# VHH binders against q9c0y8: the designs that were tried, part 16

Target 1, 316 residues: q9c0y8
Amino acid sequence: MSASHPGILHEYTERLVAFELVGKSNVTLTSNVTRSLLLFVGGLGDGLLTVPYVQELVNPLDEIGWSIVQVQTQSSYIGWGTGSLKRDDEDLHKAVDYFLHIGGADFSTRKIVLMGHSTGSQNVLYYLTQSILPNYLIAGIAQAPVSDREAAYQFNGKEKTKELVDWVKAEYLDKGLGNDVLPRSKVENFFGEVPTSANRCIDLTDVRGNDDFFSSDLSADDFAKTFGNLKEISGSTAHSQLILLMSERDEFVSPSTDKAQLLNRFRESIRPTTSNSSLSGIIPGATHNVGPKSSPEALKWLINQLITALRSFIDQ
Below, E stands for the ipSAE of ESMFold2; O stands for the ipSAE of OpenDDE; V2 stands for 0.75 times the mean of E and O plus 0.25 times the DockQ between their complexes.

## First folded at step 8 (VHH)

Design r1 (framework vhh_vobarilizumab_d1; at its last look DockQ between E and O 0.28; V2 from the best seeds 0.00; counts 0 for: pae O 5.1 > 2)
Fold by ESMFold2-Fast, scan of step 8:
Structure r1 (fold): chain B 316 residues (1-316), chain A 121 residues (1-121)
Amino acid sequence: as target 1 above (316 residues)
Amino acid sequence: EVQLVESGGGLVQPGGSLRLSCAASGFTFSDYAMAWYRQAPGKGRELVAGISSGGYTSYADSVKGRFTISRDNAKNTLYLQMNSLRPEDTAVYYCARGTSSFWKGSEYDYWGQGTLVTVSS
């Protein structure tokens, strides 16, 4: 299917681009350096325009003085199989740095929010917990934070997943071959066509792997190491808010999981407590990507929740 | 070569029950996601129920609570237990094989020949 979308493609490294979709108020298709920005990163397999609701956010955000910007990382499309949260974080820092310094003017009113979908939620949480945050980065939003490990248990089987983890550890990690791509014939049922390193396999599928932030079997101490470690904004004692938006009908979460209870456990672990946003919640009737198979209210709820959050940040 | 053979279709009264079977061959059955699709006269093909290699099940809203999908990996057989059948359940039912991954979900790309289910008085 082919379609044309008005926007601005930003180049800021030899390997990275960001696509700013422009709303109906920007008829000249010109980047406005006084606008606040919602920087969006997708999940495994995603790239530009692959998450259906992103296009639906353009005009509602435009009306309140915000632009949505989709960040392409080295992990976009099939690149994630040889990547890491650390590499993704480096890519996101380059994007944020570019947008903070575009035009070279002092824009103390310009706000930045990072939003992630699916494993983009890990990217947002990792960004907020690993290093001092740049000025004007006021919030992170995690949409459809899900356990990749528990999804593997559901789709591939718990015993088969643990057998894979044990094999990768014995044949690769214990031999210092963590960066080697696993033989497709051995891992095709988990990763399909995607070249996947031993390290990335373990990060996603092992208990307490580097990507394992959202599993329901993790302890309060596990959550305290992630949600409990939000970093300060540079030159300030202020902290970014974290907003968690789970999908009610998420097909990658076991129906036996009490999503409200799990969300509450995440939120109770957030430190400082002022970063625990009251706008966190469960998107009614939403599938994982808030797509066409969601209930009719799901997309409207998401749009209204985001507009409410972004408006409140301008008044700060 | 991959083969899926459905059986168990037939004529049944409204409120009745029927059990469909699908015999699979030519691949390692336990490694694949399996599903039941149906196509009613004048309508497109729709997903009725799916089951992953790990046993996770999903259902269309129209059949939740009435239909149960299950698999027997030792016999390479997929089942659909249909209860409280309605005239609108009348369709050709297709067994499907798919790929299942924790990052894409289940995608079905191979179908059997189908078995007709008629719900009529």
Scores: ipSAE 0.555, ipTM 0.782, lowest interface PAE 1.2, mean pLDDT 89
Fold by ESMFold2, look of step 9:
Structure r1 (fold): chain B 316 residues (1-316), chain A 121 residues (1-121)
Amino acid sequence: as target 1 above (316 residues)
Amino acid sequence: EVQLVESGGGLVQPGGSLRLSCAASGFTFSDYAMAWYRQAPGKGRELVAGISSGGYTSYADSVKGRFTISRDNAKNTLYLQMNSLRPEDTAVYYCARGTSSFWKGSEYDYWGQGTLVTVSS
């Protein structure tokens, strides 16, 4: 069923928007009071209001002085097929910069948490590892940090995925055609109707492709280059927290994958170790996007974890 | 023309077994995700089991450990082995074809006419 949602649509850079949902208090990031925000980025195919739990976070966060803001990037909806992790990161930095400078009261105390769902989790990890962070971005939250490559093995077949990768390398990359959109008839079983570049295909489906952060067959050395490389917050001895929230019943993770073990491997790789949040965990009964097929306790658990984390950041 | 024809339904006592088959034609069977859905009297259709083109299987909680989905790509046939049947398994069972991909999962676009399974004393 369709519905209307009260909020503020922010144009954070030319042609790109972020939607701030408004809670019962009617206080927003543009109000003449101090207010912090959870900046939310979805996964492949996502856009505004596509991740079902986001609407349910509005009032719990509002009660503790936080807005939830859904960011649209150039990769939103079907734009991801010709995008890249780097392009997404550039969009997200523009969004963070915009939100650091709006509103009326005391901006020096505003805190920003970047939260990603699914491939938005790759956006979070990338953001935290590429450059020194502004003093207002205090945490990253990755919900359902899953491997696109291993999902392709499970849903499309390991050998078919390897054949696709080999074919794209031979017919496109080796010929300097990495930015070309692949013929739909050849790739529709992987990408459907989404126009997808050769480079994007490789990023998502090749071993150690640019998005390949969460595959269970990666080594500790691989994780050290990402999880082990969180950057400093500018002007502080503190580092951002990283919170990892896996879904217990995630349909994009093979039943043969031990999620608890994999989560532990991610967490043990986090450097500095002070960034390894104790609030990481597995959301009980949750499907990939914590949607209606989840156990009813899944959403409550997620809300509790987020509120616990966000409250702890106010006290700093 | 896509065609899905179910067979193997019937009357069975609680605790019994049935094997459902779905003969597929009109498309490249091995490229598609396949599933079994069921619809009990007066209720909506629910997913029972799915199998991706890559062979990944999934099951509704209510049938895990009792039902097994499989496919024979050489014979273009989908199967559902149903063991330890219960009265609540009574339904029309439908074969479904869909797409299967790493980022959308499985979505179903064609349906058979169904085969009735009745579990009663």
Scores: ipSAE 0.523, ipTM 0.766, lowest interface PAE 1.3, mean pLDDT 90
Fold by OpenDDE, look of step 9:
Structure r1 (fold): chain B 316 residues (1-316), chain A 121 residues (1-121)
Amino acid sequence: as target 1 above (316 residues)
Amino acid sequence: EVQLVESGGGLVQPGGSLRLSCAASGFTFSDYAMAWYRQAPGKGRELVAGISSGGYTSYADSVKGRFTISRDNAKNTLYLQMNSLRPEDTAVYYCARGTSSFWKGSEYDYWGQGTLVTVSS
């Protein structure tokens, strides 16, 4: 099924774009300096409108004075295969800067919330933990934060995943060939048709790889380095909020994993504690992307949770 | 056309055993992780067990030690051996195809029609 969506395509860099979806009010970030935005970043393989629930957020957010923007990074679609969290973070910073100022707005008039889906959750957490945050970046939302490594275990096998990691380390990383793209014939079962660099492979599949934030076998010390290291807001004692929203029926989480317990482990690790939002939770009946196989209430729950969160931020 | 057809369900007494089968067709079975789900009356569908393309298995806590998921790639068949069955295991059991790769987000998960397992004295 094809559909048209009203919006504004923004060139936030020379080569990258972001799409602002326009709601029924027709108010845009350009037309209103006080309008805030939810900046949305997808997971591996995602691009514009590849996450089903995004379009469903447009009008509800519009009603409360928020725009939703889908950002294209260099990692969008198949670009993730040669990407990194660092590269993504650089792109996201450019996007944030662009959308902060568009229409003549600034840090005194506009607020920005980052929302990530799936591996976009790594982007969100990475963004919140790498540097002191500006006062206009007020929260991050991680929807369906899952372990890519453990997903590989689930889908490809733990032993085969380890074999892959060992092979890539020996044949590429140890030889200084981390930027080389792995032969498709060797890694197609893991990464499909996506050209994947040795470094990216390791980021996603190695224990404590650069993207290994959400694995259930990580220690408290590991979580302290990520969840426990949210940066402060510049010029303030305040901190951005981190909201974690797991999908109850996430197909990428092992059946042996207690999602509630895992979520609690994440939340308990959040520092400062004031950044641990009470709005974190499990989306009832939701598949990974809250897609059509989710229970009927899943999307509604997500929307309500987001609206509640975004309203709460207006008072901050 | 991808097809998953479950069989082996039925009525069993508590403490009994049952073996479910899922016949797969229309795809390279050996390349895909497979899983069993179940849905009890009035409850949501839940994961029961999963098996990777490479044979790595995982189980829900509620079935650990009692259920065994396995696959025969030569027969394109997924199995669930259920031992020490309990009334709370009563549900419709579904066979599901996972993605061959976690990063193949475009792959649609396929489900069978389900087979009913009733554990009752």
Scores: ipSAE 0.021, ipTM 0.383, lowest interface PAE 5.1, mean pLDDT 92
ESMFold2 (binder alone), look of step 9: mean pLDDT 85; pTM 0.859

Design r10 (framework vhh_vobarilizumab_d1)
Fold by ESMFold2-Fast, scan of step 8:
Structure r10 (fold): chain B 316 residues (1-316), chain A 121 residues (1-121)
Amino acid sequence: as target 1 above (316 residues)
Amino acid sequence: EVQLVESGGGLVQPGGSLRLSCAASGFTFSDYYMAWYRQAPGKGRELVARISSGGRTYYADSVKGRFTISRDNAKNTLYLQMNSLRPEDTAVYYCARGETYFSTGSEYDYWGQGTLVTVSS
């Protein structure tokens, strides 16, 4: 059945909203009590409440004085096909700025953590690496960081993916048509019915495309540009923590990929080294979205790991 | 709500054929991409075949020319015709619903319980 969820719908711009789910305490970010928040970003195709475990985080976070907010961006649902990480980053900065200034916000006590799921993990890493961070954004959490390029290789074949990349470059990028939507017949096997621009196709499927952060064939120099480039928090010499949570049974990571080895390579690249959280790890028995086909312990592990992380951030 | 129920698995000898079915309910079947995945003991899930809402198909290199994916939108049913079966095809086969082909958190968020295929002489 359909369901109703208590919460507050925040208009963080004239056209974009963020939904704050309210827990058993009934305390919200608009109250006179200063609360810290976890700002959640979904993956490609996601909108409000499409990632099932988000609902399961509400009460555990509420018990420790944290609110969870799911942000809607221009890229939500099918909008990602004509978007970019840069456009997403602009939307996320507006959301963060909004939440720094509402309710009884006390800049000495409010903390903000940005959490991404799937391609939301690229959004998180991009946010932490491109600009000096807003006051009190203290951590990023990437759940199921996966390579979209390597997923395209797995789903469509490496040769077919490279043929697409070459064709898009020759017929669109070389002709200055990067913002043009590709013919559906050429890209339906990759992007379904989603209108997809030439630029967005290349961002996701090309070697070192703008979204290509997590591929197993990337070099240490490639990882140095992302994991090695975490920015300072504005008004402080401190840096954000980065927590990487991979799913043990992630059906969208190639069977040939050693997930533990890949996670270690990401972590070894993090700079400053103090931003490399010891809470990074592999979620035991978890499918990609920590869904119903996961082991019974997977969701509980994720909840406990997040609660441990959020509690540890209070002492920063 | 959304349900995917696989059937047709069983024991078959090398070189044999088997037809899997997936009965879908709780959503507008014709609007979605459908896929077959498989998981062998000690291995991760791998994509076997995909079919778009419009009937366009993709096959993993390991099954090209041997397997055929199809759909019957009037019956809300997905099929996988498996020919020239090999011991390496032994796995639990899963039906999945998706919006696109990329590995995102929201794509392929509904899975069946699986049906076991054993290829052994």
Scores: ipSAE 0.000, ipTM 0.315, lowest interface PAE 11.0, mean pLDDT 86

Design r2 (framework vhh_vobarilizumab_d1)
Fold by ESMFold2-Fast, scan of step 8:
Structure r2 (fold): chain B 316 residues (1-316), chain A 121 residues (1-121)
Amino acid sequence: as target 1 above (316 residues)
Amino acid sequence: EVQLVESGGGLVQPGGSLRLSCAASGFTFSDYAMAWYRQAPGKGRELVAGISSGGYTSYADSVKGRFTISRDNAKNTLYLQMNSLRPEDTAVYYCARGTESFWKGSEYDYWGQGTLVTVSS
């Protein structure tokens, strides 16, 4: 259905926009009152307004002096198939730099938190653990962190997924054709009609591919390379905090996966320990996107958890 | 107009068998992944079994070795063969049409009305 939303559309870099929804106060990131920011990035296929709960965050965040901004990257909608976490990271740093300085703000007056949904969770982890650029995020929030590789195992079968990986390596990567788009007939069962490069296919579906942060078959040493490498905030000895919010009824997580145990393994790997937020948890009754098919308590739990987290960052 | 109609539920004793059917209409059945999920009294929805458009099947660990999902594309019908039924299998069973790709971040887009399976003596 169609609807109108009051807000500010920001062009944070050439060709890319971010949309700030305006709450009941009418205070914005360009107002004379400096506000802190939750910057939201969606998952594969997402863009502006595609994740239903984001709209529900506007007024609760507004009440505590935070704005919510949805960022569009080159990977938004169908662009992810020829993208990478590295390209996404570049777009996200441009957005962070833009929002850090608008309205007369600077790093000392405005706090920025990056929240990712689904593969947006990989964007958060990449930004905080793999990015070589300065970190100005005080925290990252990963909602519905899911193994795309294990989702492929569940949906398409483990052996068929491994056959795809082997074929892409032999016919594309070994021949230096990593940026070539794969024939649709070979990948439509994995990626639908989205044009998908050899590199992107491997990043998402290979063991220890560049996107492979959340798989349950990864070792403690593997998690130490990601969760164990959270960055210090630029100009500070403090490290960014990481909050992990798994959905209890996530349809992209295998029924055989113990979500509480997996979440505990992620949390145990977070270093330094001061970055391991006690606010991490499982969203009761939530589907992957905390959508209409979730239990009635799921959305309210998510909102309350986020408000608690954001309040704590201002009091630091 | 997409329609999914389940049948085959009923009362069985522990160790018994049932075959559920789901008649699909209003779309090209062969193009879609299909699934069975269930909801027991006082519990959340649980995915039981899925089958891809290409025939790949997957099962919840609680039913592996006991349940078999299958499809007949000529008849636009999805099946669930349930063997060695247990009291804990008591639930309303729903037929669902999957999204075109799990990469879209969306859930099943169509459901049937459900069929009750009761396992007790």
Scores: ipSAE 0.000, ipTM 0.130, lowest interface PAE 14.8, mean pLDDT 87

Design r3 (framework vhh_vobarilizumab_d1)
Fold by ESMFold2-Fast, scan of step 8:
Structure r3 (fold): chain B 316 residues (1-316), chain A 121 residues (1-121)
Amino acid sequence: as target 1 above (316 residues)
Amino acid sequence: EVQLVESGGGLVQPGGSLRLSCAASGFTFSDYAMAWYRQAPGKGRELVAGISSGGYTSYADSVKGRFTISRDNAKNTLYLQMNSLRPEDTAVYYCARGTTSFWRGDEYDYWGQGTLVTVSS
């Protein structure tokens, strides 16, 4: 829908922007150095204003002293097809560094939480576990963490997905052509209009590819490599909290997947155990993006859960 | 003006067969991924089978080998052939239109009103 949104567009680095939605208080990150931040990163295809519930978070967060900022990365819109979690992580660290210091703030005055939607959930996990850069997040929130590999199995077929992986390895990776864009005519049934590199295809669709954090067929040892090694907050002995919010009616999760059991397996793997937030759960009646086809209670549940979490972090 | 109209539901004995149809109009059918979802009483909607614009198919493990999704682009029609039906297959079955860019994280944007399948002796 066409609409105007009051806010501030921040240039956090050369050519990349982040949009701060301003709530009823008119308080901004620039005008108040103690203002806390929920930094939001979307999934594949997302950019600014593409995830509808983000707009609904503005005033509830504003009431508790939090701003919400939507970050654009190089992977926003269709850029993800030639990207990587590592490249996304570099962009997200630049955004975090920018917002930690804007208006004269510093890490002692401003608290930042990173929230990811869909593959944004991989971004949250990468930041908190695999990134080599310092961690300044007090928490990460993963909304609709789903397996892209198992989504491909569901919609394209397991054997067709494996045939794609084998072909890409033989014709591209084995030949050092990982950064080459795959011919659309060969992969449009997986990636549609999105230019997709050989590396990105493998990251998303191969067993234990770089994006493969959430697949139900992964072992306890696989989950220990991601969930089992959350980083300390830089300058502190405290560890970031991790909140996992799965959508009950997620259309990208196979109906054969027991979401409650899978969520429990993720949570059991979280180390240190103090990082395993009791606020993780399943959003009742929610579709993947908590959109209009969700039950009426889904959005309200999500808002209440986030308010509860963010209030607890300010009192940390 | 997107319309999806399901038909073919009904009462069937365990072990029986039904063929569901979904008549699509108001868009270029061949450009879109299509799916069948189902919802049993008191349960959320679950994906049963999907078919991409390129004709590649995927199935929930619970229906593999028993159900077949297919499309007829000339007739703008989606089908679900259901064989060896079980009481646990009892649900309202919904036709859904997906985006052509599955990996954008888009949800299915249009749904039919559903057709009831009851598997009972």
Scores: ipSAE 0.017, ipTM 0.327, lowest interface PAE 5.3, mean pLDDT 89

Design r4 (framework vhh_vobarilizumab_d1)
Fold by ESMFold2-Fast, scan of step 8:
Structure r4 (fold): chain B 316 residues (1-316), chain A 121 residues (1-121)
Amino acid sequence: as target 1 above (316 residues)
Amino acid sequence: EVQLVESGGGLVQPGGSLRLSCAASGFTFSDYAMAWYRQAPGKGRELVAGISSGGYTSYADSVKGRFTISRDNAKNTLYLQMNSLRPEDTAVYYCARGTRGFWKGSEYDYWGQGTLVTVSS
């Protein structure tokens, strides 16, 4: 669709932008340094304005004193194929740092929540558990956390996915060619037209690859290494809250997967236990991106859940 | 206006064959991944087969070796060749427009009206 959106385009670092949508109040992060921020990162293929529900969040968030900002990273659009969660994390820390200092803002007044959609959920969990550049963040929200590896099994077959992994390891990783882009003819069925490096392919499709946080075949010990290892906020003993919101009708999750049980396994693994938000849940009737084919109530449920969470962070 | 129109369904004996067609209009067909879904009575919609914009294919395990998805970009048409049909294949078959990447996008955003396939002796 074509449309105009009022907002501010922020250059948070060289060549990368973040787009702040402006609500009915016309209050912005530059006009009010105490205004709280929901920083939104999309999934594979996403960039600015590509996740439809983000526009629907603008005014509900504005009413409670929050701005929503969509972040472009080097991985936006087709860039993810040569990226990594580590590179994404570096970009996200630059964005957080920018918004903590914009217009004379200070760490005592601005609350920042990072929300991810799809593989943005891996970005959230990486930020909270594996981040090499820790920065202040009050909470992370993961919407539609799904296994890319199990999606590959579902759409390409488990054996074909394992054959790809073995081939990439033998022909690229074992030869020190992890940063080389794979021949399109070998990976087109998995990644379409997107240039994909050997490392990125393995991160997404191998068992316990660097992106492999949400697979249903992972053990409690595997989940303990991620969900069970939330890092302390730099310069503090405080820990961010983690909220997990799975879509009930997620087309990228096998119908054989019990989503409620899988969500419960994720939540039971969260440490410290105080970081396990009671607001985690299943979005009723929601497709992967809470899109037009979701039940009519799905978007309203998501909005209400987010408003409840964001209000609680201000009232703490 | 995006339109997807399925045809080719019907009644067939077990072991028989049918070819489904989906005529697409209102968008640049060659730029999009396309898929066939089915919905049996009392069940949810299931992905049967998908084809990328580049022509690479994927199949549900239940139909591998029996069904073949293909596309003709010059005719803006998607096909599903169904061989060795079983009573379990009885369903309404829908074609769907996906995102530009095979399984990389969100939900398939446009669906046809469907065509009924009945496999019965």
Scores: ipSAE 0.015, ipTM 0.370, lowest interface PAE 7.6, mean pLDDT 86

Design r5 (framework vhh_vobarilizumab_d1)
Fold by ESMFold2-Fast, scan of step 8:
Structure r5 (fold): chain B 316 residues (1-316), chain A 121 residues (1-121)
Amino acid sequence: as target 1 above (316 residues)
Amino acid sequence: EVQLVESGGGLVQPGGSLRLSCAASGFTFSDYAMAWYRQAPGKGRELVAGISSGGYTSYADSVKGRFTISRDNAKNTLYLQMNSLRPEDTAVYYCARGTHSWFKGSEYDYWGQGTLVTVSS
């Protein structure tokens, strides 16, 4: 149904916005009282209000003194097809910098947690591990970390996906045309209406492409390059925590994949080991987006897990 | 013009079998994921089975082991083989074409008119 949402639209940089949903307390990040925030980034095709559970998080977070903010990046909606994790990281750093300097912020008490959904999980892991800037969050939360490459195998077929990769490499990357948009007729069965560059196609669909963090066929050495490289919080020797929340009924993950085993392999690769949150787990009965087709307990489990995590960060 | 035309529905006794067919036209059938949905009176639409362009299949728990989805790309036809039918399988069955964008997964942009399956004695 159509709805109006009370909130504040923040312009965190010249061309990009972030929307803070306001809860029952009517307290915001612009108030004289310092509030902590969960900065939320969606997956491919997402923008403001497109992930259904975000609205359901507003009041539970508000009750514990946290705001939820949805960030719009250049990659929002259809922009991801000509983007990169590096470009997304630049946008997210601008958002974090903005929220560190707004309202009654006391930099010793305001905490920022970055939460990603779907490919937003790659954004979280990239921010925590690959970023060259010293501006880091206290924790990252990855909801539905899924292999985009293995999803392409499931929906389009492994052989067709490998043929696409080989063709893009031969006709674009080998010729220095990585930034060129691929002809729609060659990629519409993968990316539909979204203009997609050669580089972005390879990032998502190739073995060990720049987005290929979560594939079940990756080695321990591959996981060590991502999960094994969590950066220090700026100005501190402490490291951010990583919380991984997989959906039990995730339609983008093959039913033959042992999700508990895969999650354990991700967690075993986390370094330093103190960054491996005990709150990581599998959301019972959850679809990819913890949506209406999920079991009734899925959303409540997610809310309770997030509240537990955020409360622990205040107490520390 | 995209068209999906279902056939094969009818009345069958519990324990019986039916095979549904969906004839597709107006697009390159082999490039698209396809699915079967059903809607019983007074209930919402339920995904029964899906098949990707690459042949990967998925099933609702309620039909797993009893129903088989398949496709014949040469004939532009989608099939649902339904075995060990139960009264609770009574519904209108719809053929659906998936979007050509894999990252949207379960989105469907064209639907058939449906075919009625009644399981009763």
Scores: ipSAE 0.015, ipTM 0.345, lowest interface PAE 7.3, mean pLDDT 87

